VH-VL binders against q8is19r433to663. Designs and how they scored, part 40

Target 1, 231 residues: q8is19r433to663
Amino acid sequence: GSNIIAQQITIIDNEMLMAIPPSQFLHKSFSKESKSPQFHDMVSKFNEWARWTSSEILSKEKLVERVVTLSFFIDLAKSCVELGNYNAANAIVGGLNHSSISRLKLTWERLSTKVTQDYDRLLSLFDLSMNYKNYRDEIKSTKAKIIPYLGLFPKDLIAIEEGNDNFTNNNLINTEKFRLLYQTIKKIQSYQQPLFTFKTSEPIKQYLKNISNGLSEEKDFHSISHKLEPR
Key: E = the ipSAE of ESMFold2; O = the ipSAE of OpenDDE; V2 = 0.75 times the mean of E and O plus 0.25 times the DockQ between their complexes.

## First folded at step 20 (VH-VL; framework fv_cixutumumab)

Design k66 (at its last look DockQ between E and O 0.88; V2 from the best seeds 0.77)
Fold by OpenDDE, look of step 20:
Structure k66 (fold): chain C 231 residues (1-231), chain A 118 residues (1-118), chain B 108 residues (1-108)
Amino acid sequence: as target 1 above (231 residues)
Amino acid sequence: EVQLVQSGAEVKKPGSSVKVSCKASGYTFSHYAISWVRQAPGQGLEWMGGIQPIFGTANYAQKFQGRVTITADKSTSTAYMELSSLRSEDTAVYYCARDYRYFFMDVWGKGTTVTVSS
Amino acid sequence: SSELTQDPAVSVALGQTVRITCQGDSLRSYYATWYQQKPGQAPILVIYGENNRPSGIPDRFSGSSSGNTASLTITGAQAEDEADYYCNSRDSRGNHVVFGGGTKLTVL
C-alpha cells in the first residue's frame, strides 16, 4: 500500500530535513554544495523521488501494469500530502509531469475518474503560478508537523537578499530585510522536528534509501517512453 | 479554542439511516482528519472510520464497510457520518474526534446518542 | 484484522504506581495512543507517541513501548485517576484504526 511507503519516505525526508543546519541557509550557502552538503543531499533525494516515479512507470511494458503503477504514484503523492510531506509529494508530481510520462496518452486515459481527480488536485496544489500560491496558502496556517517543499527556501531567501538593500535611503541599516531573513530561517527551523507517529520499517527504509540502484537514467526516459507508446 | 460540536440525539427505527454531523472550529479544518468512534452501552470504543478533508479520502473499518459513509464539507468545516440499515446493536454514543493523521485523537466531541428501537 | 489486547481491570493503591499494558502486532510499526474515559464523558487523550503528554495532562502519566507492547504508567495514582483506559493504534497495514478493549482502573 501507498500509505506504508509514504510513511517511510516521510521518515527519510524528515531525517534529511533535520540534518540541515540553519547556517546552510545563510549567505546563500545553499548555492554551493561544498558549503551546504546536507541541503544538497536532500535536494538530491528529491530528484531521486522524481526519477523513481518516472522510472518505475516507464519500466512497465504492459499497458495495464503501467496504469496500475501510474495510479500507485498518484496515490502515493496524495498519501504524502496527507502525512504533511509536501516535499516528497511535489517530487512525485514532478516525476509524473515529466514529458516522458505526460506523453503516455494511452496510460493516462485508462486512469479511473477518482485517480484523475486526485491528480488534478495535486497539480492544483503544486501549481507554479503566482509563485506556488496554492501550496503556500495550504501550509501558511498549519500547526501540524510538515515537511515543506524544500525548493522554495532558497528562492525565498534569495528574493529577500536581492530584493532588499542592506541600507535604506537614509543610510540606515535596513532592519526590515534582516527581520525577513530571520523570520524565514525561524520558519525553517520550526519544521525541523522529529516524527512521533509511526516507526521505522528498516527493510522498507533501506530499500527507499537505495532506490536509485535500479532506476533508469533520465537521458533514456524519452526513448523508453516512445518505445512504450509510439507517436 | 479547538472544539467539535456534534448534532443532537437520534431515535431511529430498525432499517432506517442516521446522519450525524460534527462541526469543527478553532483550527484549519483541512489539516486534520476527523475520525468517528462509537461506544455501545457498557462497551469499549470502536473506530468506525475517518476522513481526510484535503482530498476527501475516507477510510472505513471493515465491520462497517458498505454501511457507513463519511463525508466532509470544507466550506462549513463539518464532517458527517451516515450509518444505514440500522439495527438494535447500533445503539451507542457516536463520537467525532480530531485525528492527527489517524495517529491520535486529541479533541473529541461530546458524543451523539443514537438509539435504535422498534 | 489487527487487534490490541489489554487487561480488563487493574487496581492500584492511592499514591502507588500502576502500569497498564497494551499488546498487538501493529505496535511494532506504530506508537500506541492512550485515552482516559470517565463515566458519562468523552475520552481524553493522555499519552501519544513514545511519551508525549498533551497540555493539561499531569506528569504522573507516562508512556513506554517495547516490541509489540506499549504501556501507560501512572506514578503516584490519585483518586481522580480511576477511569477506563484505552490503547489505540493503527493496524499492521496502516489503513485502519483499532482500539484495545479497555482497562478499568480502580484506585483503592
Scores: ipSAE 0.853, ipTM 0.920, lowest interface PAE 0.7, mean pLDDT 95
Fold by ESMFold2, look of step 20:
Structure k66 (fold): chain C 231 residues (1-231), chain A 118 residues (1-118), chain B 108 residues (1-108)
Amino acid sequence: as target 1 above (231 residues)
Amino acid sequence: EVQLVQSGAEVKKPGSSVKVSCKASGYTFSHYAISWVRQAPGQGLEWMGGIQPIFGTANYAQKFQGRVTITADKSTSTAYMELSSLRSEDTAVYYCARDYRYFFMDVWGKGTTVTVSS
Amino acid sequence: SSELTQDPAVSVALGQTVRITCQGDSLRSYYATWYQQKPGQAPILVIYGENNRPSGIPDRFSGSSSGNTASLTITGAQAEDEADYYCNSRDSRGNHVVFGGGTKLTVL
């Protein structure tokens, strides 16, 4: 079921999170893959989770199968949130919210009330409004282990780098800028903790690591979507 | 300091129901599950079910399906367990516990004694 | 439950090492968690995630696992360690929480 898949996704995401050294967040290193390979591995997998979600739904020609698949991915995102994996949950919600998926009116109207309510809460949690306010409020002050949405850290670090001078008028080091950078890196490191809850299932993990094989390309999503539910 | 405060002891007749409350404090209520575990006199621990407050998702042990209802009120940080169709075998201490996503229970309430007698 | 099996009782001499075991197929997929319970008290968590100790649990308590078996080890057993010990984990399908039947530890 969706719980077991969410657990293995969380193992994969946490392994990638644990592998990112602090240097990949310094000097905008995350802007170049060669300077931040582990960071980019996790970003690439985030995009794979999203593409996987959309592609699987679009692969179901029969309406009944498509509804089951849509329901599964909503439950999967919910399970990821319940495990504290906000990174994978946000990726899956992104795949569900892709224009080629959200337009599938016949599919969406067939969801149960419970699943629809779960999706609405997920969409609200990861809403972009006010710089992800709902998401940031959700994870504020938690002591539980989480895997955060990784994509917000570059935005925060760029804002600190661009909004503060390195030196004062007298060529002294701007210590406030470097305090802000340190606080952000310390927050990232606080999330880099091992899991202590569930064990690897090698068959499931291998499947999930190879998820990109056979997925439709995003450039084709719109065409496939219109063939499934014409306008 | 993380605390779970349970409602007081109850004496019930067979066939009635009981509702036990568990008020949480000292942590963000939505970040942990609340599990309910009972222990009959001289017996071991028995998980009844729990709830994850983020989505209001209840999870029930098969033995209690249809007799137990577990809810949570995020505005008061309080979980509730209601057990219906009581019988003498339901005489037990009922614990609530803060449950880390159904993997381990790191903070326990003091327990609520429920006695079912005619 | 039948899914997690513990011996009902174990004895240890003061200062010696004792191992309390928990067996079940689900332990291949999920770590066992260990609780200590003294008479008239709520359980307390002593070990989670194979070998993590919460704050306040002495370092003489440790956990391990192999295959479908998890173990709680107490090195240098003390009189205060006399208690009931429960393991818990997920059931075989991973949906529900289950407890072992408990092991009464007697310190001689």
Scores: ipSAE 0.621, ipTM 0.835, lowest interface PAE 2.0, mean pLDDT 91
ESMFold2 (binder alone), look of step 20: mean pLDDT 93; pTM 0.952

Design k67 (at its last look DockQ between E and O 0.88; V2 from the best seeds 0.00; counts 0 for: pae E 2.01 > 2)
Fold by OpenDDE, look of step 20:
Structure k67 (fold): chain C 231 residues (1-231), chain A 118 residues (1-118), chain B 108 residues (1-108)
Amino acid sequence: as target 1 above (231 residues)
Amino acid sequence: EVQLVQSGAEVKKPGSSVKVSCKASGYTFSHYAISWVRQAPGQGLEWMGGINPIFGTANYAQKFQGRVTITADKSTSTAYMELSSLRSEDTAVYYCARDYRYFYMDVWGKGTTVTVSS
Amino acid sequence: SSELTQDPAVSVALGQTVRITCQGDSLESYYATWYQQKPGQAPILVIYGENNRPSGIPDRFSGSSSGNTASLTITGAQAEDEADYYCNSRDSRGNHVVFGGGTKLTVL
């Protein structure tokens, strides 16, 4: 079931999140892999979740199996959200939104109404409009443990760094800029908490950690997609 | 400050239905699940089901599958549990609880007594 | 379906230590949650995860786990600790929530 998989995905993502030193978010360190290896590890895993999603769907030659797989990943994304793992959820949604997957009209048309509705809700949640407003609103007041979408932290930090001068017009230190930076870093740290819920399933965890093995490369996705459903 | 307020006691006839409400306050409703747990007189706690309000995903114990319906209204921060085809064995105190993703229930309502009698 | 088992009753002398144990296959995959219930009251969360206490729960309450078992330990039992204690977890498939049968703790 998707729940068990979502749980182990969440364990993996949380371990990676906890492993990122706050210093890697300072001075745009995240922009350079050599200065932020743990951050980039988690980014890499995010991309891997997305690629895994697309690759698995594209690996199903039979339409009925492809529909089942597509439904599974939609449910998986939902389960991740319900576990507070917005990072993995958004990665999966990214894989689902890949052009090689979105073009599979025969597959999408066979989804149940419920699954389609769930997907629409996911799309709404992770809508890019107004700089992920819906997502930001959803997590803004949470007191629960979550794994936030990692991609927004660099964006937000860069926005603060580049959107504010270090000095005010009267040549004073812009304390507001540094307050904003501090608050952002503190928020990141507040998410770096252990999970006290489910235990590690070592076999599943290891499988997911090595999920890249056997996946199709992104460069081949469109070719495979066209073979599955020619247009 | 976090609390769950349940609807009042119910007396029902066999074969009828009961709908209990649970109004949540003091936290963001969609960030936690609501579980329903009942306890018959002199018996233990029994999980009936729960709902994640964010997607409205409801889960039910196998024993109650098809007979219980759990819903949530995010606009009013209220969860509902409806149990149909009531029988005498359904006489119990019914609790709603704030459930952290079905791992632990940290806030409980005071319970709603449902009595099923002829 | 998955089951959680616990002794129906245990007793402890005032000031002594008692351990209530819960056993079930699901405990290999999930942490047990422990609830205290006194007559006429709703259950109260006392331990979750491996050994986490909510605010307001005395530090004499502790949790532990091993294999398919979980235990609630009260170190230095007080008279007010007399109550029913329930363990709780997800089932093995992670789809449902299950309670143990409850343990009645008597403080002598």
Scores: ipSAE 0.854, ipTM 0.921, lowest interface PAE 0.7, mean pLDDT 95
Fold by ESMFold2, look of step 20:
Structure k67 (fold): chain C 231 residues (1-231), chain A 118 residues (1-118), chain B 108 residues (1-108)
Amino acid sequence: as target 1 above (231 residues)
Amino acid sequence: EVQLVQSGAEVKKPGSSVKVSCKASGYTFSHYAISWVRQAPGQGLEWMGGINPIFGTANYAQKFQGRVTITADKSTSTAYMELSSLRSEDTAVYYCARDYRYFYMDVWGKGTTVTVSS
Amino acid sequence: SSELTQDPAVSVALGQTVRITCQGDSLESYYATWYQQKPGQAPILVIYGENNRPSGIPDRFSGSSSGNTASLTITGAQAEDEADYYCNSRDSRGNHVVFGGGTKLTVL
């Protein structure tokens, strides 16, 4: 079921998170793949989780199968959140919220009330309003192990870099800027902890690591979506 | 300090119900599950179910499906377990525990003794 | 019946090493967790994951696993180690939490 898949996704995401050295977040290194290869591996996988979600739903020509698949991915995102994997959960929600998926009115209308409520909570959690306030509120002050939404750290680091000069008006080093950068890096490092919960299923892990093989390309999503449910 | 404080002992008649509370403090309530584990006199530990507060999702052991209801109130950081249609075999100590996503229980309440007799 | 099997009792001489075992199919997919319970007290977490001790648990307690079997090892057993020990994991389907039947450890 969705819990077993969420567990293996979480192993994959955590391995990538733990592999990112702090230097890849310094000096906007994350803006260039050659300077931040491990960071970009995790970004690429985030995009694969999203594309996988959309592609699987679009692959189901029969409405009943498409509803089951949509329900599965909502449950999968929920399971990821319950495991503390906010990165994969946000990727899956992004795939569900893709314009080619969100337009499938016949499919969305067939969801159970419970699954619809779960999706509404997921949308609210990852809503970008007020700089991801809901997400930030949910994860603040936790000592529980999580895998955070990776994409938020570059946004925070860019804001610090562009909002603060390296030197004060008196030509002294701006120590507040470097304190803010340090605190953000320490936060990232605090999430780089091993899992002590479940073991790797090598067949499932290999399937998930190679998930992009055979997926529809995003450029084709709109055409497939309109064939499935003409507006 | 992480702490789970349970409600006091109960004496119940067969056929009635009992509701045990578990007040959590010292951590962010929504970041851990709360599990309920019972232990009859001289017997082993038996998981009854739990709740993950982030979505309000309860998870019940098959044996108790239909008789147990587990809820949580995020505003008071309190979990509840209600067991209905009580029988003498339900006489036990009922523990709540902070459960790391249903993988391990690192903080336990002191237990609530429930006695069912006529 | 339990999906996790433990021997009901084991004995160890004071200062010696003992292993308490837990067997079940789900241990191929999930780590065993170990709890100690003394009479009249709530259980306490002793070992989780492969071999992680919570703060306050003496380093004479360790865990290991191989295939479908997990073990709790106590080296240099002390009188206060006399207790019931429970293993815990997920059931065979991974849906629910399950406990072994418990092992009564007697320190001679």
Scores: ipSAE 0.620, ipTM 0.841, lowest interface PAE 2.0, mean pLDDT 91
ESMFold2 (binder alone), look of step 20: mean pLDDT 92; pTM 0.949

Design k68 (at its last look DockQ between E and O 0.84; V2 from the best seeds 0.00; counts 0 for: pae E 2.02 > 2)
Fold by OpenDDE, look of step 20:
Structure k68 (fold): chain C 231 residues (1-231), chain A 118 residues (1-118), chain B 108 residues (1-108)
Amino acid sequence: as target 1 above (231 residues)
Amino acid sequence: EVQLVQSGAEVKKPGSSVKVSCKASGYKFSHYAISWVRQAPGQGLEWMGGINPIFGTANYAQKFQGRVTITADKSTSTAYMELSSLRSEDTAVYYCARDYRYFYMDVWGKGTTVTVSS
Amino acid sequence: SSELTQDPAVSVALGQTVRITCQGDSLRSYYATWYQQKPGQAPILVIYGENNRPSGIPDRFSGSSSGNTASLTITGAQAEDEADYYCNSRDSRGNHVVFGGGTKLTVL
C-alpha cells in the first residue's frame, strides 16, 4: 500500500534533509550547486519524485490501470502529508499537476469521489496563492517532526536578504534583517531531526533511491500523454 | 500543556450505540492522530482504531470493522468514537490517546467507562 | 493481523534488573512502544522508538530490539515499578496498531 511506500520515502527525504549543513543556507550558497551539494541533492530528489509520479501514470496504457495508478499517487501524497512529509507530498502533487497528466481527462473522470476530494484537499494545501499561505498555516507552530517543503527556504532567505538593507537609514546595522535570517535558519535546523518511528525496508528504500533508472524523460511526457488520450 | 478530555461514563442496553468524545488541547490537532483503545475488566489493551484529523482518514481494527465509526472535528479539536450493536462484551474502559502517527501514544485520556447490560 | 506476544507475568527482586520481551513479525519493520499501567489508571508511555524515554520517565527504563523482538529493561527495579507493561506496534502491513497481551511485573 501507499503507507509503506510513504514511510520509506520519508526515510529517504529525512536522511537527505539531515545531511544538509546549515551553512548551505548562508550567503545564498544554495544558489550554487558547488557550494550546496547536499541541498541540491535533495532538490534533485524532489524533482525525481515528481517525475516518478508522472512517468508511472503515463506508463499505463490501459485506462483502468492508469486510473488505479493515479489513485495510488494521490493516496501516496496524502500518506506523505499524514507522516509530516510535506516535501515529498508537494513533489507528488507537482507530478500530478504536470500538463501531461492534467490533460488526461478520461483518467481523471474515472477517479472515485473520495480520491477526487482528497486530491482537491492536497491542491488546497499546496496552493501557490498568497505565497503558499495554506501550507505555511498548516505547518506553523508545529512541534511534531516534519519534513517541510524545501523550496520555500531559499525563497524566504532571498526575500529577507534582498528585501532588507544591511544598514538602516541612520547607518546602523539592520539587526532585524539578521534576526530574520537567523530565525529562518534555526527553523530549518529544528526540522533536522531523526524519525524514531518506522524502520528501513532496505529493498523498498533501494528501489526508491534508484527510481530514476526506469523513468521516462520529461521531454517525452506530452507525446506519451497524447498517445494515451488523443486530442 | 497537552491533554485529552473524554466524555462521561455511559450505561447502555444491548443492541444500542454509544458515542464517546475526546477533546484535545495544548497542541495542533491536525498534526497528531487520535487512537481509541479499550480495556475490558481484567483484560489487556485493545486498539479499536484511529483517525488522522488533517484529512479525516480513519483506520479500524478488523474486529470492529463495520461496527465502529471514528470521526474528528478540527474546528473543535474533538475526536469521536461511535460503537454500534453493543454487546455485554463491549463493557470496558475506552481511552482516547494522542497518537504520533500511529507509532506511539504519548498522551492518554482518563478513560470512559461504558457498561452494557440488559 | 499481526500479533505481539509477551510473557503474562514476571517477577523481580527490589533493586534487581528485569527484562520484558515482546515478539512479533511487525517488529522487524517498526519499533516497539512500551506502556506502563497501574490499577485504575490510564497507560503511560515509557519507551518509544527503540530507546527513547519521554520526559518524566526514569532512566532505569530502557528499550532494545533484535530481529522480531523488542525488550523493555528496568535496571534497578523499584517498588513503584510494579505494574502491567504492554508492548505496542503497527502490524506488518502498517495499517493497524496492535498491542501485546501485557506483562504483569511483580516487585518482590
Scores: ipSAE 0.886, ipTM 0.937, lowest interface PAE 0.6, mean pLDDT 95
Fold by ESMFold2, look of step 20:
Structure k68 (fold): chain C 231 residues (1-231), chain A 118 residues (1-118), chain B 108 residues (1-108)
Amino acid sequence: as target 1 above (231 residues)
Amino acid sequence: EVQLVQSGAEVKKPGSSVKVSCKASGYKFSHYAISWVRQAPGQGLEWMGGINPIFGTANYAQKFQGRVTITADKSTSTAYMELSSLRSEDTAVYYCARDYRYFYMDVWGKGTTVTVSS
Amino acid sequence: SSELTQDPAVSVALGQTVRITCQGDSLRSYYATWYQQKPGQAPILVIYGENNRPSGIPDRFSGSSSGNTASLTITGAQAEDEADYYCNSRDSRGNHVVFGGGTKLTVL
């Protein structure tokens, strides 16, 4: 069940989100792991969700097993979005969209119409075009608890820092720059809320925390993919 | 501020269908499910199903699978529940509720009374 | 459904403490949610998560859980607390919403 796995992924991601102090977003601290260890833990886990997705699909030598696994991860990303976990959903979509996965035409052709439509909606939601317009529109003005895609905050904070001088033409403090920085930090803090929905399953949580063990390295994905579906 | 406004009472014949609407306002419609809960006279609460508007995914209780259709129109922030092949035991008050991802229902409509009689 | 079991009725003396229980295997994985319903009215959410009260619910209402059992506790019961109380959670597979049969609370 993708729903139960999505719930435990969301617990893990929210624990990591809750652990990031605001100082790790100040003064571009997120560019150095020594200054932002909790931020980097969450980034590392994001990459792990993506790699897990790709590696599991590529581990299935039989076509029918590979189709089931592909469908499972699409459903998992959908379940993450439905729980408000956009961070894990985007990671999983990244793993599905990896060139070594997207080329598996025999596998993709065997998906149901419904699962294919769900994947198309996920791709659209996390599309990079127009500064993530679809994603930003989706989460705008929500009061529901979400776990946002973490990677956009460094981008936004860097843009504010580099797009605005500290002082105006009259050598006064540029209060608009610091207002923008504060508003972004406040937005991040507004997402740092507990879940009040489901309980930890310790066996599943421990499995998910150790998911990297035994996964194929990303550098090997291309050769595995071509062995599974040559041309 | 957050409100769910349901359509009015219905009197129906056995074998017909009923479609109840639920207009939501005051919140981001796509970020909450809408659940449908019915209550027959003198009976308890019974979840019929719901819908997550983000993907338009309906979720039906097993008892109602095949008889109930739940839809949502994101442009009007309105959910619909249609129950077909009505019987006298379908006489009930039908509630819609804003459901936080199927974990708890924090805002309820006032209910729509559906009476099935010949 | 049959997946969540509640006593059909309980009584409490005015000002005393009462617990209303809800039992089901799914409560090991999901919190019980509690609703109050007075005659002719829609249900009102009173407790969700472990012990969270929505705005407007008095602090005499609290929730707890242990194993497959969840409880709604009302300390210092008032006359206006007389109502039906429903627990609600997920079914055993975690896919569907289910309600207990309800508990009629009488305040003596």
Scores: ipSAE 0.662, ipTM 0.856, lowest interface PAE 1.8, mean pLDDT 91
ESMFold2 (binder alone), look of step 20: mean pLDDT 93; pTM 0.952
ESMFold2, look of step 21: ipSAE 0.627; ipTM 0.848
ESMFold2 (binder alone), look of step 21: mean pLDDT 93; pTM 0.951
OpenDDE, look of step 21: ipSAE 0.880; ipTM 0.933

